# Ledger of designs, part 26: VH-VL binders against Uncharacterized protein Os08g0218700/LOC_Os08g12160

Target 1, 194 residues: Uncharacterized protein Os08g0218700/LOC_Os08g12160, of Oryza sativa subsp. japonica (Rice) (q6yue5)
Amino acid sequence: AKEEKPVVVLPPAAAPGEAPSADAAAFVRSCCDTALQADRDGSSFCYYHLLPYAAFFEGNQVKVAEVAATILSTNLWVYVDQLRKVQGGAGKGDPNLNACVDDFSVAAGENITREALQSLGRLAAAGNGKRSKEDLENAQKWIKGVEKPYNGGIGKASGCEIGYLFTYSDDLPAQKTLGYTFDTASSLINHIKL
Below, E stands for the ipSAE of ESMFold2; O stands for the ipSAE of OpenDDE; V2 stands for 0.75 times the mean of E and O plus 0.25 times the DockQ between their complexes.

## First folded at step 20 (VH-VL; framework fv_mosunetuzumab)

Design r1 (from q3 with heavy chain S31D; at its last look DockQ between E and O 0.71; V2 from the best seeds 0.69)
Fold by OpenDDE, look of step 20:
Structure r1 (fold): chain C 194 residues (1-194), chain A 120 residues (1-120), chain B 112 residues (1-112)
Amino acid sequence: as target 1 above (194 residues)
Amino acid sequence: EVQLVQSGAEVKKPGASVKVSCKASGYTFTDYYIHWVRQAPGQGLEWIGWINPNSGNTYYNEKFQGRATLTADTSTSTAYLELSSLRSEDTAVYYCARHSHLFYWYFDSWGQGTLVTVSS
Amino acid sequence: DIVMTQSPDSLAVSLGERATINCKSSKSVLYSYYNKNYLAWYQQKPGQPPKLLIYWASTRESGVPDRFSGSGSGTDFTLTISSLQAEDVAVYYCQQYYKYPTFGQGTKVEIK
């Protein structure tokens, strides 16, 4: 089913008190600064989220994007779960909430997420070799799919208006996390070089 | 540079309606919410509501629900606040404002404000 | 709604001295997972709109002098002007954005 939790595996994070090497940290910083450009706050959030995984990247930009995407996918599902809980409780019968549950459920779909993450995985595995344009496009397509219900952008097909969900903000803490993780994943994926 | 330029001061009688405009420039108008905040003379700031210029969707502070109407014209990149059934207590400077991120609603851009005076 | 309460309502401070403004929220505006406080501070001078000074409780907006600093977490926050300057005469507001925006009532800062 489209609404099932995606199977995502994150690399091991640094243990508490364990610091990555200076070079590994610098690489994460560089990737974040490059991807988020003039958005210093966004770059900082990017750095914060990905630094625990710095030792895993080994100078591979695509691995950075892969981890960011994995984090986003997990967070997206958590958000959907919280939305459904609210839908069954305080927000029962709210058409705005229902629309958001539907749209984000599609965006968080297991198959869509799995395919995107596999594409990023293949890109990462290619290393310095020729990367697949199809895999990159697939990852970018996935991000665009998440973007639709998320920001209500121009041409949005989604019926979800996230602004209405602030009514339930205390019951939707994952919404705040989604703000950070989406910006990070989106920026990194869109800056992947073939 | 992001700019929000509002219409001029208004003087209205009780029971009348007022419509204030906010012209946006320096960014894609439809990509950001426009918020409205008012400030009575010598008082604090009161949030009125927001509009999504792309969809036209709106949300209002409960206090203003039924009296405030937010609209947007994408062709002119202009947002509007209409307040009906005006009372003396509605005398205030009305501001349009924008936040840069959908989930972070601190306001980094403001209009210059529009004084609305309601007097008999 | 989250109610924001500032203290004091007005403050007179000598030039070069420290000004301290407090802000309390009726509910925590801390997102604990990332340790981020959804709180902003504004400066408003007469005849002008509010100007953003601080966001995330402690991050200075671009162009804001170093003498301005924000601190606090959860429900209690403080704006500090380490050395009051003449141009700092204004009303200051805290604002939470954890939910729909609400503002403190403002604190007027004057020169003593």
Scores: ipSAE 0.673, ipTM 0.862, lowest interface PAE 0.9, mean pLDDT 91
Fold by ESMFold2, look of step 20:
Structure r1 (fold): chain C 194 residues (1-194), chain A 120 residues (1-120), chain B 112 residues (1-112)
Amino acid sequence: as target 1 above (194 residues)
Amino acid sequence: EVQLVQSGAEVKKPGASVKVSCKASGYTFTDYYIHWVRQAPGQGLEWIGWINPNSGNTYYNEKFQGRATLTADTSTSTAYLELSSLRSEDTAVYYCARHSHLFYWYFDSWGQGTLVTVSS
Amino acid sequence: DIVMTQSPDSLAVSLGERATINCKSSKSVLYSYYNKNYLAWYQQKPGQPPKLLIYWASTRESGVPDRFSGSGSGTDFTLTISSLQAEDVAVYYCQQYYKYPTFGQGTKVEIK
């Protein structure tokens, strides 16, 4: 049996048919609207995808960021798996796809991902005014590492050109969620107060 | 304010080439692809392709492959469309446009358009 | 790839009345996991570039009057102008971005 290290276990979601309290739902809405200001659809994605975990947050904005980061790490792991399948099939011999597989595999690295998520866990546990600057910087470094292949040669250099991957749109469903899952995690992490 | 300002109208003979410029301002030029779209008189919009100004990488709609060349000059924040072997069917207004998000290509910024007329 | 077909080609509507424009895609532009339709609408006046009105099928761009609304899902989409104003005389285009972009052929809206 293989250890499932690349995917960190999400906290308990709401039971089927169980609505979160009005206060818990309002807190998720507030965190999403604040972090993704001026991005109406990004904020909507944030809300609906984090809402099942509303009871876990307990008014703690860092817990919201932690769950968003866990969802991003899952999206990245699935995305790399999909890229590799395309690389072995429809995309065989495509040099850009090869570069994208390489770059996203680095971004989805098990050890750096696990360490970043553990840093977010410590930030959530520490409470306001007691949070480690090192832990926040570690989470932010991880986000910057994911941003490189995510931008696909935009701004910061990467070997992967995202625009060419549109050829494989039907074979890369995780790509369709990656934009919002990255934007959500990145924005929430950058709104953490020490 | 994001602005895309294009070069002026051109009149060309069949078989010639044309080069249209698109100067960007109000944002970081290398953070967005530049797309090109054309519109023949009284007709709809037709997507030509994109350039990544940071990498110089390009993609072309198959209809334009071999005749269109997209380039960018990051020192002047200017993108270019060159179309060769012109024919009367290439008479159109040519637009540059910027995508709103790297993964979601709806266009929130457009150049004013450049009329290219191909006549004998 | 994905062909976008609009109807009607031309529409004459009295001021203050409702205008309805339809757009049909040859393949679904819905990503069902996300429940998002990769569909935008543009307004274009003579001598001007297209202007973004709606994205994600129903999300209004900032600064666009609330009389403009988008609806539909999958392959069938509608742009509605609830009370036509003189300034709304234009050609309207739908556009998919599920794959490489393609546009509908346009619908001209004019005052009756």
Scores: ipSAE 0.703, ipTM 0.858, lowest interface PAE 1.1, mean pLDDT 89
ESMFold2 (binder alone), look of step 20: mean pLDDT 93; pTM 0.941

Design r2 (from q3 with heavy chain S31D L102T; at its last look DockQ between E and O 0.82; V2 from the best seeds 0.72)
Fold by ESMFold2, look of step 20:
Structure r2 (fold): chain C 194 residues (1-194), chain A 120 residues (1-120), chain B 112 residues (1-112)
Amino acid sequence: as target 1 above (194 residues)
Amino acid sequence: EVQLVQSGAEVKKPGASVKVSCKASGYTFTDYYIHWVRQAPGQGLEWIGWINPNSGNTYYNEKFQGRATLTADTSTSTAYLELSSLRSEDTAVYYCARHSHTFYWYFDSWGQGTLVTVSS
Amino acid sequence: DIVMTQSPDSLAVSLGERATINCKSSKSVLYSYYNKNYLAWYQQKPGQPPKLLIYWASTRESGVPDRFSGSGSGTDFTLTISSLQAEDVAVYYCQQYYKYPTFGQGTKVEIK
């Protein structure tokens, strides 16, 4: 049976060369520095990649986390698509690749991703002091699920050995950003204030 | 503080084997690959391969496939490189190193190096 | 495999002068989608292991002096020491991590 992949869209980004207001940019900087304070390169990635959406956030830290989570889910979806193409081609019969496809497919699962993004949307809409602990925990549970294959074979129980996937690096460009998109979303979600 | 402390210098004859150790401290040993890199006298750096200490899985640069064996002992947080059928060309300083991130393999921590001399 | 080629193989630079080291990769190490170059630079002083100086082509590692800077993109990269100091005498290596790691052959920097 056909199942449409999740439609996960970002809000409109600022046009190239268009600058956000100083207040909007400072808010993004503050969110990124707070969430990734011990990781200067990670904070810089967070700032420059979220800055195009600064007008959307309107001082709402959860909207920042929501956009970061959407970027991560897009990266994961593209990555799984790339893994499956390799699995059907150059990587046919590779047991490690099969395990990696399975593990990342679970992480990129349509229903759990949609539920996490909906939880973030409710958190963003609720306003400060009225945010549901259950919605935050649901988003955090999703991040923990994504973390499993992200750290596959390294310190975690997993069938996927990430190091062997470097054999397919030319066919897996989405792998190049997964560390940063995960770290950004995870840190921002874990710093949401109820 | 992350530290990688290697075993002392070795002198071997052609055809012998050598086993170099690399003891890790200051981080969770099973959370990072250990990479091995060698440097012949006056020469550049050659990447040998990696071991995942948690799974025991290994990967070898094709040049070293069949002669290099990477192992790890999680109870002592120690990784090992064994190189067999030694030749004079294997005379080098052997380094262990740790990658920085799961997907981004630049090396932020290095052992002090182990000189292996292969002489007749 | 991505072959990394450095130039020059060695250079002598007067104290306080600029040192420039080039590194060329046989294939692009740029991920265009996020404009990130998978290139690192290391300093190796005599009798010591390599020390990470720069990653992502231009990001300085913590504790590395401001006189060290990295630039370039795609296949062509440069390490610059803006004002050479005595403690900068070393061999410098570039390394790509776009695929399994490979290193340049090294560039020896000495005081003239």
Scores: ipSAE 0.644, ipTM 0.847, lowest interface PAE 1.2, mean pLDDT 88
Fold by OpenDDE, look of step 20:
Structure r2 (fold): chain C 194 residues (1-194), chain A 120 residues (1-120), chain B 112 residues (1-112)
Amino acid sequence: as target 1 above (194 residues)
Amino acid sequence: EVQLVQSGAEVKKPGASVKVSCKASGYTFTDYYIHWVRQAPGQGLEWIGWINPNSGNTYYNEKFQGRATLTADTSTSTAYLELSSLRSEDTAVYYCARHSHTFYWYFDSWGQGTLVTVSS
Amino acid sequence: DIVMTQSPDSLAVSLGERATINCKSSKSVLYSYYNKNYLAWYQQKPGQPPKLLIYWASTRESGVPDRFSGSGSGTDFTLTISSLQAEDVAVYYCQQYYKYPTFGQGTKVEIK
């Protein structure tokens, strides 16, 4: 798989001091609460992440998922870069780390990510069109692909064991961000209704 | 409801080995780490290590490396802690525990604990 | 490893009065980007396993009474029981999960 950072574009975030309308904020809250359901903490993280973009969603839940996916994709690459740095330094020769670098590199692949984000983009723009089902499935496939290394060997067929990476936690701050962004993107994508 | 049920109290001689069991129910056993924590009488909590029941992969606190062995039986949804070369200082209540998130390792589910007494 | 240190080791408080337990980490457990502290508090009663009270330094676990609150950030944290009840007699532990789990030594709370 091609290991180049995909070009992802986020909508402009609200300027400091600029608050979204009450309706826009409420829509984000509703999407997060619906997607995360009983996970109130997860919903809060979702809301926090997406609120800056509330003005751009215009009541479109797919746009919310698209932005969340874009954020996740960005964070995945940051995480992979940090993993590679550790691989070249403190973790040099660590087979567990190597496995995680490989699996996350595949999951964050440029082509795979680009295709998924384009699918979400089309879905957001066209609504329930001819390719809507296909595009949704493509997005869901992508997030499942990310889930594999994310969960590592826990119930998944990944060579990556996330638990071993805690050894390098000081050098992997993006891992914490990945936790929040993955939960958000995964939940929103899986709750898209056509 | 998530439940972790541990085996009964053990009395061992120094130099012996002990194996404690932790039976999980109420969730998919292979989807979560099982952690082990011990507590000497009147003392605090000491983290021993974790096991991934799906892969069998383990990680140990350096203090217990070489003496502790974590295993899991997926057919019975049971995790095991074996501690060898027992010393009097190993006298403690041993707990199995679970965290619910991949990256957030606070423990929301615990076994009831197993007292292991090491005495001559 | 991150070392967790609690103070005091023991605390006697009258019924209805405030109990305050402190916890200090040898390293910051704050993830600054999200302003989240990877810190949990547990209550342990005699003969029972620890029970989760607080996570993210200040979020109460479901079912935990309002009289329990967590505060602090970075390296310094506090568990407060606003009005001590008889059933609150226990040992309390802080735990960081920024790295591999480590616990404080515990604080015994008793009724004066």
Scores: ipSAE 0.741, ipTM 0.889, lowest interface PAE 0.8, mean pLDDT 92
ESMFold2 (binder alone), look of step 20: mean pLDDT 92; pTM 0.936

Design r3 (from q5 with light chain E33S; at its last look DockQ between E and O 0.81; V2 from the best seeds 0.70)
Fold by ESMFold2, look of step 20:
Structure r3 (fold): chain C 194 residues (1-194), chain A 120 residues (1-120), chain B 112 residues (1-112)
Amino acid sequence: as target 1 above (194 residues)
Amino acid sequence: EVQLVQSGAEVKKPGASVKVSCKASGYTFTDYYIHWVRQAPGQGLEWIGWINPNSGNTYYNEKFQGRATLTADTSTSTAYLELSSLRSEDTAVYYCARHSHLFYWYFDSWGQGTLVTVSS
Amino acid sequence: DIVMTQSPDSLAVSLGERATINCKSSKSVLYSSYNKNYLAWYQQKPGQPPKLLIYWASTRESGVPDRFSGSGSGTDFTLTISSLQAEDVAVYYCQQYYKYPTFGQGTKVEIK
């Protein structure tokens, strides 16, 4: 059976040329600066990529994290598809590539992704002070699962060495944004207040 | 504050080997690759390769494959470059450097450099 | 390998005047989906290691004066020093990180 793209839905983005309200834009800036305060470039990426969805957030930091997590899951799914294409072509027989395909496929798995996004949805609906610790822990567990292959052998939990994948850089365009999309989602989730 | 401190200058004869050290501090040594770059006198910069200190995995620019060996000692937070079968054209300053991000290899931290002179 | 070619090899500029350095890559270093160019600029003063000035083609590293600016996209990039200071005498290198790193041959900037 073929692995299918996880069923995830982004809210409507602002149309090209339509600006969000100043309040909505400022909220996105605030969330990004707070979560990524030590990473000026990462905060800028966070703002640039979340701004089109600003009208959806309605002052709710968890909705920001939810959209960021959805963007990460999409980036991961595309990345796994690209890794598999390389595995069938230029990278045929490469044991590191095989390990990377295996590990990122687990990270991009439909069930764990859906569970994490549903947990974020419940956190968003509950409001401050009433949010489930279990739901936050589920989202954080998913981030830890992605972190394993993302760290490229750092921390010993993965057989995937990212540095070797640079051999295939031309065939892996989703790799070029994965650092930013992971850092954004991870930081926003870890700044959710119960 | 991130620091990379390298060993002192070396003078070698053709055919010998040299081992340059790079001691890291101010960050978790096993969380970043160490890259090596050389610069011949009056010349540009040439990337040699990387080591992952956590896994011990290495990658070499094809120009250096078979002569360069990268190692790391996690107990001392020290990376090493060994270059064998030295020739006069290997005379250069050798730098260690750390990438800013695992996926984006621009280098925000550099060692002070180690001059290796290969002379008869 | 992506070959990085700088021009000129050297230039002399009067104090307070503009210095312009060009860098051309043999292949595009642009990821067009997010308009990100995988290009960095370094300053190297005599006897010192390279110092990061610019990354993503136009983003200044922390502590770099605003007289340094980067521009360009795809295969053609420019480093501009808007008002040359005495401490800016150095060799400047471009570097791509779209693939395994490669550097330009350098541009020496001197006071005229």
Scores: ipSAE 0.710, ipTM 0.865, lowest interface PAE 1.1, mean pLDDT 89
Fold by OpenDDE, look of step 20:
Structure r3 (fold): chain C 194 residues (1-194), chain A 120 residues (1-120), chain B 112 residues (1-112)
Amino acid sequence: as target 1 above (194 residues)
Amino acid sequence: EVQLVQSGAEVKKPGASVKVSCKASGYTFTDYYIHWVRQAPGQGLEWIGWINPNSGNTYYNEKFQGRATLTADTSTSTAYLELSSLRSEDTAVYYCARHSHLFYWYFDSWGQGTLVTVSS
Amino acid sequence: DIVMTQSPDSLAVSLGERATINCKSSKSVLYSSYNKNYLAWYQQKPGQPPKLLIYWASTRESGVPDRFSGSGSGTDFTLTISSLQAEDVAVYYCQQYYKYPTFGQGTKVEIK
C-alpha cells in the first residue's frame, strides 16, 4: 500500500563522543568527495550525515550508498507526514500543496522504496564480487522517481512545484533535510560501479 | 562559467510597461530557478519573484502580484520580466539572479542589472 | 515574511581597522537539526550587482579574502572585516533564505 510507512533500519551509529577511526572517516570523505566532486557543499553534507556510520562501511562504497538511501527514505516519509499535516491545517485547499502531497507520497511508496533498498542491500553484500545489473538499475530507477517531484516536475513529469511550499517553510522543516539527503543518495547511487 | 546577461536600460512613462531580458549561459537553463530582484536608487534589494524555466511556473512577491509577469524561453535560454502599470516608484535597477540549489536560495550568480527609469 | 534589519546604516572605519556589521532577523533562520543558519552576506560596489561573500552564516564564498568573516546564529548575525582595505568600500547586505528571500536594508562602509 502506498500509504504504509516502510520499515527502514539504519546501522548502529557512533555513540555520542565516540569518534570513528581515522581510516573509516577518510573513507567516508573519499566517497563523498568522489560522488559530489562538483559540489563542495554537497560533499560536506554527505560527510556530515554519513560519518556517524563510518565504522559500518568497512571500505564498501555500496554500503555508503545503502545507508544514504535509507536515510533519504526515512526523510521522505517525515517530509510527507509534515506535508499532510499542513494539508490538514494551514494549507487546506491549496492545490499546489495537494499536488506535492500526491507526488511525494508516490515517490515515498513502501513497495518502491523496499525494492530499491533491497537491491542496494544485495549490491552491498556482493562486495567485490559480481554485482547485479538489475539491482543497480532498480536503485537508479528509484532515485529518478524521487527526483521527479523533488525538482518541481522535470520534463513536466510531476505536478509538484516545491517552490510553492516555501509558504509553509515553518511547518516543513524536513524539506531542508530532504535537499541534503537527496543529493547525497543520488550521487552515491549513481557512482556505483558493477 | 555561469553568465547572466541582461538587456539595456529602459526609459518609460507612467502607466507604460517594460520588459527586461536575461540571457543565461554556462549551464542547463531548465535546471535552475531564475529570480528577479530590484534596487531603487540608493535603496536596498527587493525580491520580486522566481520562475522555473522548465515548467514555466512562477511565484511572485505579493507586492508585485498582478503587475509583474515572469516568462522564460528555453529555446534561447532567456528569462523575461515584464512590469506593467509603471510608476515613478518602479524606477530601479532590475537584476536576474540564480541560486545553485533548489532549497538553498542564496544567489551566487547575478546579471549585470537593467536600469528602468519611469518619468513623466 | 522574515524581516532583516541591519545596523548601523553607515559605518566609517580607518584603513586597517576592524569593521563590524550586524544583522537581525525577525524570526530564527537556524535549522537546529543540522545547526545551519540560512543567512548570506553580499558586497555591492557602485554600478555592480551584489557579490556573494558568505553563506550559511559563516562560510566564505570561493575567492573571498580571509579578512571577511561571518558569525552568529538564530536571529543575530555579524559580518566582520578584520582589516579594512580600500577596495572594501561598498554596501553590504544580509539575506535570509530560510523562507522566500528577504534582504537587510544595507550598510554602507566607508573609509574614515
Scores: ipSAE 0.607, ipTM 0.844, lowest interface PAE 1.0, mean pLDDT 91
ESMFold2 (binder alone), look of step 20: mean pLDDT 92; pTM 0.935

Design r4 (from q5 with light chain E33H; at its last look DockQ between E and O 0.64; V2 from the best seeds 0.63)
Fold by ESMFold2, look of step 20:
Structure r4 (fold): chain C 194 residues (1-194), chain A 120 residues (1-120), chain B 112 residues (1-112)
Amino acid sequence: as target 1 above (194 residues)
Amino acid sequence: EVQLVQSGAEVKKPGASVKVSCKASGYTFTDYYIHWVRQAPGQGLEWIGWINPNSGNTYYNEKFQGRATLTADTSTSTAYLELSSLRSEDTAVYYCARHSHLFYWYFDSWGQGTLVTVSS
Amino acid sequence: DIVMTQSPDSLAVSLGERATINCKSSKSVLYSHYNKNYLAWYQQKPGQPPKLLIYWASTRESGVPDRFSGSGSGTDFTLTISSLQAEDVAVYYCQQYYKYPTFGQGTKVEIK
């Protein structure tokens, strides 16, 4: 079964070269440093890739996580598309690639992604002290589902083994950002205060 | 604090086998691959391959295919390199290493090395 | 398959002077969308395992002195030691991680 192409919407980003206010930039830096404190390079990725959206956040940590989750879902969709192209070409007949296509297609699924983003939207709208534990758990469940194909022993019996996909590195450019894109979204979601 | 502690030096005759251990601590063993790299005396670094301790899956640099076997024991957080049908050119220090990130394979943690000497 | 070639094979430099090590890859290791080079540098002192020095071509690992700097992009990379210290006597290796890892052959740095 083919996964429908998800519709992903990011808020308006600042144009390249356009600087956000110092307060907006400092807020993004603070969120990234807090969530990824043990990973300076991951925190740097978080900051520079979320900075274009700084005006949207308005001091709301959940909006930061929501944008990060949207970026992750876009990266996943592009990655699945690339995996499918390799599966029809250079990787034809590779059972590990077949398992990876299946596993990442589930992770990129339209319904589970929409449900997670809607949960994050409700968390952002509710304000501090009014945030639903169930909505946070839904977003966290989605993150764990995205993580599942990363390690062959966690997924299905046949499992996707990421290490074998390095054979196709030239044909999988989205893989090169997926690690930090995932870490950013995962860490920000797990640092949401209810 | 990530640590990789390897077994002691080995002296072997040609045709024998050797098994080098690498005990990991300070992180979740099944979340990271273990890579193996060797270095003949006075020579450069050669990447041998990786093992995923969670799945037991392995990949070998084609230069080492059929000569090396990588295994892992999750109950002891220990990875192993076995090298069979040893030759004198297999004399080297064997290192285990951990990548910094599943998708970005630069190695921020290395074992202390295990010297394997193959001589008549 | 990405072949990494270092030059020179060995280098003798006076204490306090600049040491320059070059590394060339047979194919680009730049991911242009992220504008990052998938290149690391390691220092290996006698009798020790390699130690990560630089990653992403120019980012210093924690605890690495600022006299070490990495530069370059695409296929051509340089490790610079701005003021050589006695403890910097080592062999230095470049390594790409754009694909399955490969290492340069090493550059031995000695005091003149």
Scores: ipSAE 0.689, ipTM 0.863, lowest interface PAE 1.0, mean pLDDT 88
Fold by OpenDDE, look of step 20:
Structure r4 (fold): chain C 194 residues (1-194), chain A 120 residues (1-120), chain B 112 residues (1-112)
Amino acid sequence: as target 1 above (194 residues)
Amino acid sequence: EVQLVQSGAEVKKPGASVKVSCKASGYTFTDYYIHWVRQAPGQGLEWIGWINPNSGNTYYNEKFQGRATLTADTSTSTAYLELSSLRSEDTAVYYCARHSHLFYWYFDSWGQGTLVTVSS
Amino acid sequence: DIVMTQSPDSLAVSLGERATINCKSSKSVLYSHYNKNYLAWYQQKPGQPPKLLIYWASTRESGVPDRFSGSGSGTDFTLTISSLQAEDVAVYYCQQYYKYPTFGQGTKVEIK
């Protein structure tokens, strides 16, 4: 049975022309720099794509991770939809594509995603010193689940080899987004402290 | 520090095969694709293919399909390129290279190159 | 495959002067949603492998001097050396990674 697309809700983004406060922007920058050290020299996807939500974070690092995870969740489903379209068209009968459709569909599953996002939500609401280890582990588990097909079956945990999907690059633009959003969400989640 | 160290120069006859090695160090070998690129003397760069050292899966430029074989030995962190049915046009420096991310295939690490000369 | 074409094939520039290398892709390498160009530039000196200079069309690799800059979007890209130095004598290559990697034919930069 195929799971349906999870309902994910992002917080309000800044209206066009509105800029976050300097402190809010600095906080996003700090979180991104800490989580994605390798991307410090460039305009990081993390900063620019999370900046619109800067007013929502209120100095809460977990909220940053929550938003990033929500974005990742959305992009995963977009990617899966594109994969399925290709599967029905240009990639019909391609076993590599089929494997990736299956693995990413599982990774993006509604129940798994919902549980992870709820865990992050609880972590964000708990504040400093009251965070649940179980919730953190749930979020981390979810990211690891996404990592399996994403990394082309590292440890042979997934039948998907995403390297083969470059054949369909023109029909899979969401693959580009997935790279950025996964790195961001993964890094931020893994930097959450109890 | 990421390092890719390749085997020494080779001289082969037409029709023969050559196998070039690329030993990786400074990172987890199985976490990154290894790519191979060649460069004929005075010419540009030509992409040959990639291997996933963890799965052993490979993909080849259509031009090299059937003649190139990529392999990897995880126990020694070494990647191999074997090219069969060598022709004079295969004379080139062969490079192994790595990119830092699965979806961003620019190469930040290169081997020093291996000259393969095919001559009668 | 995306074909990359550089111009000129060779360039002679006086020390301290600007060097400009162009690169054209047969198809756009821009992911418009995030305004990211999947384009890299390399420097190759004799007897050495290519060295990454620029990625995402305009981001300098760590350790690359400020005199190197990349610009452009979509199908047209430019590598600029604002003030040519003696150590900049090399062949430069553009490379797209929007699909499987393809390289330009290279541009040889020499001192006039």
Scores: ipSAE 0.552, ipTM 0.833, lowest interface PAE 1.2, mean pLDDT 91
ESMFold2 (binder alone), look of step 20: mean pLDDT 92; pTM 0.935

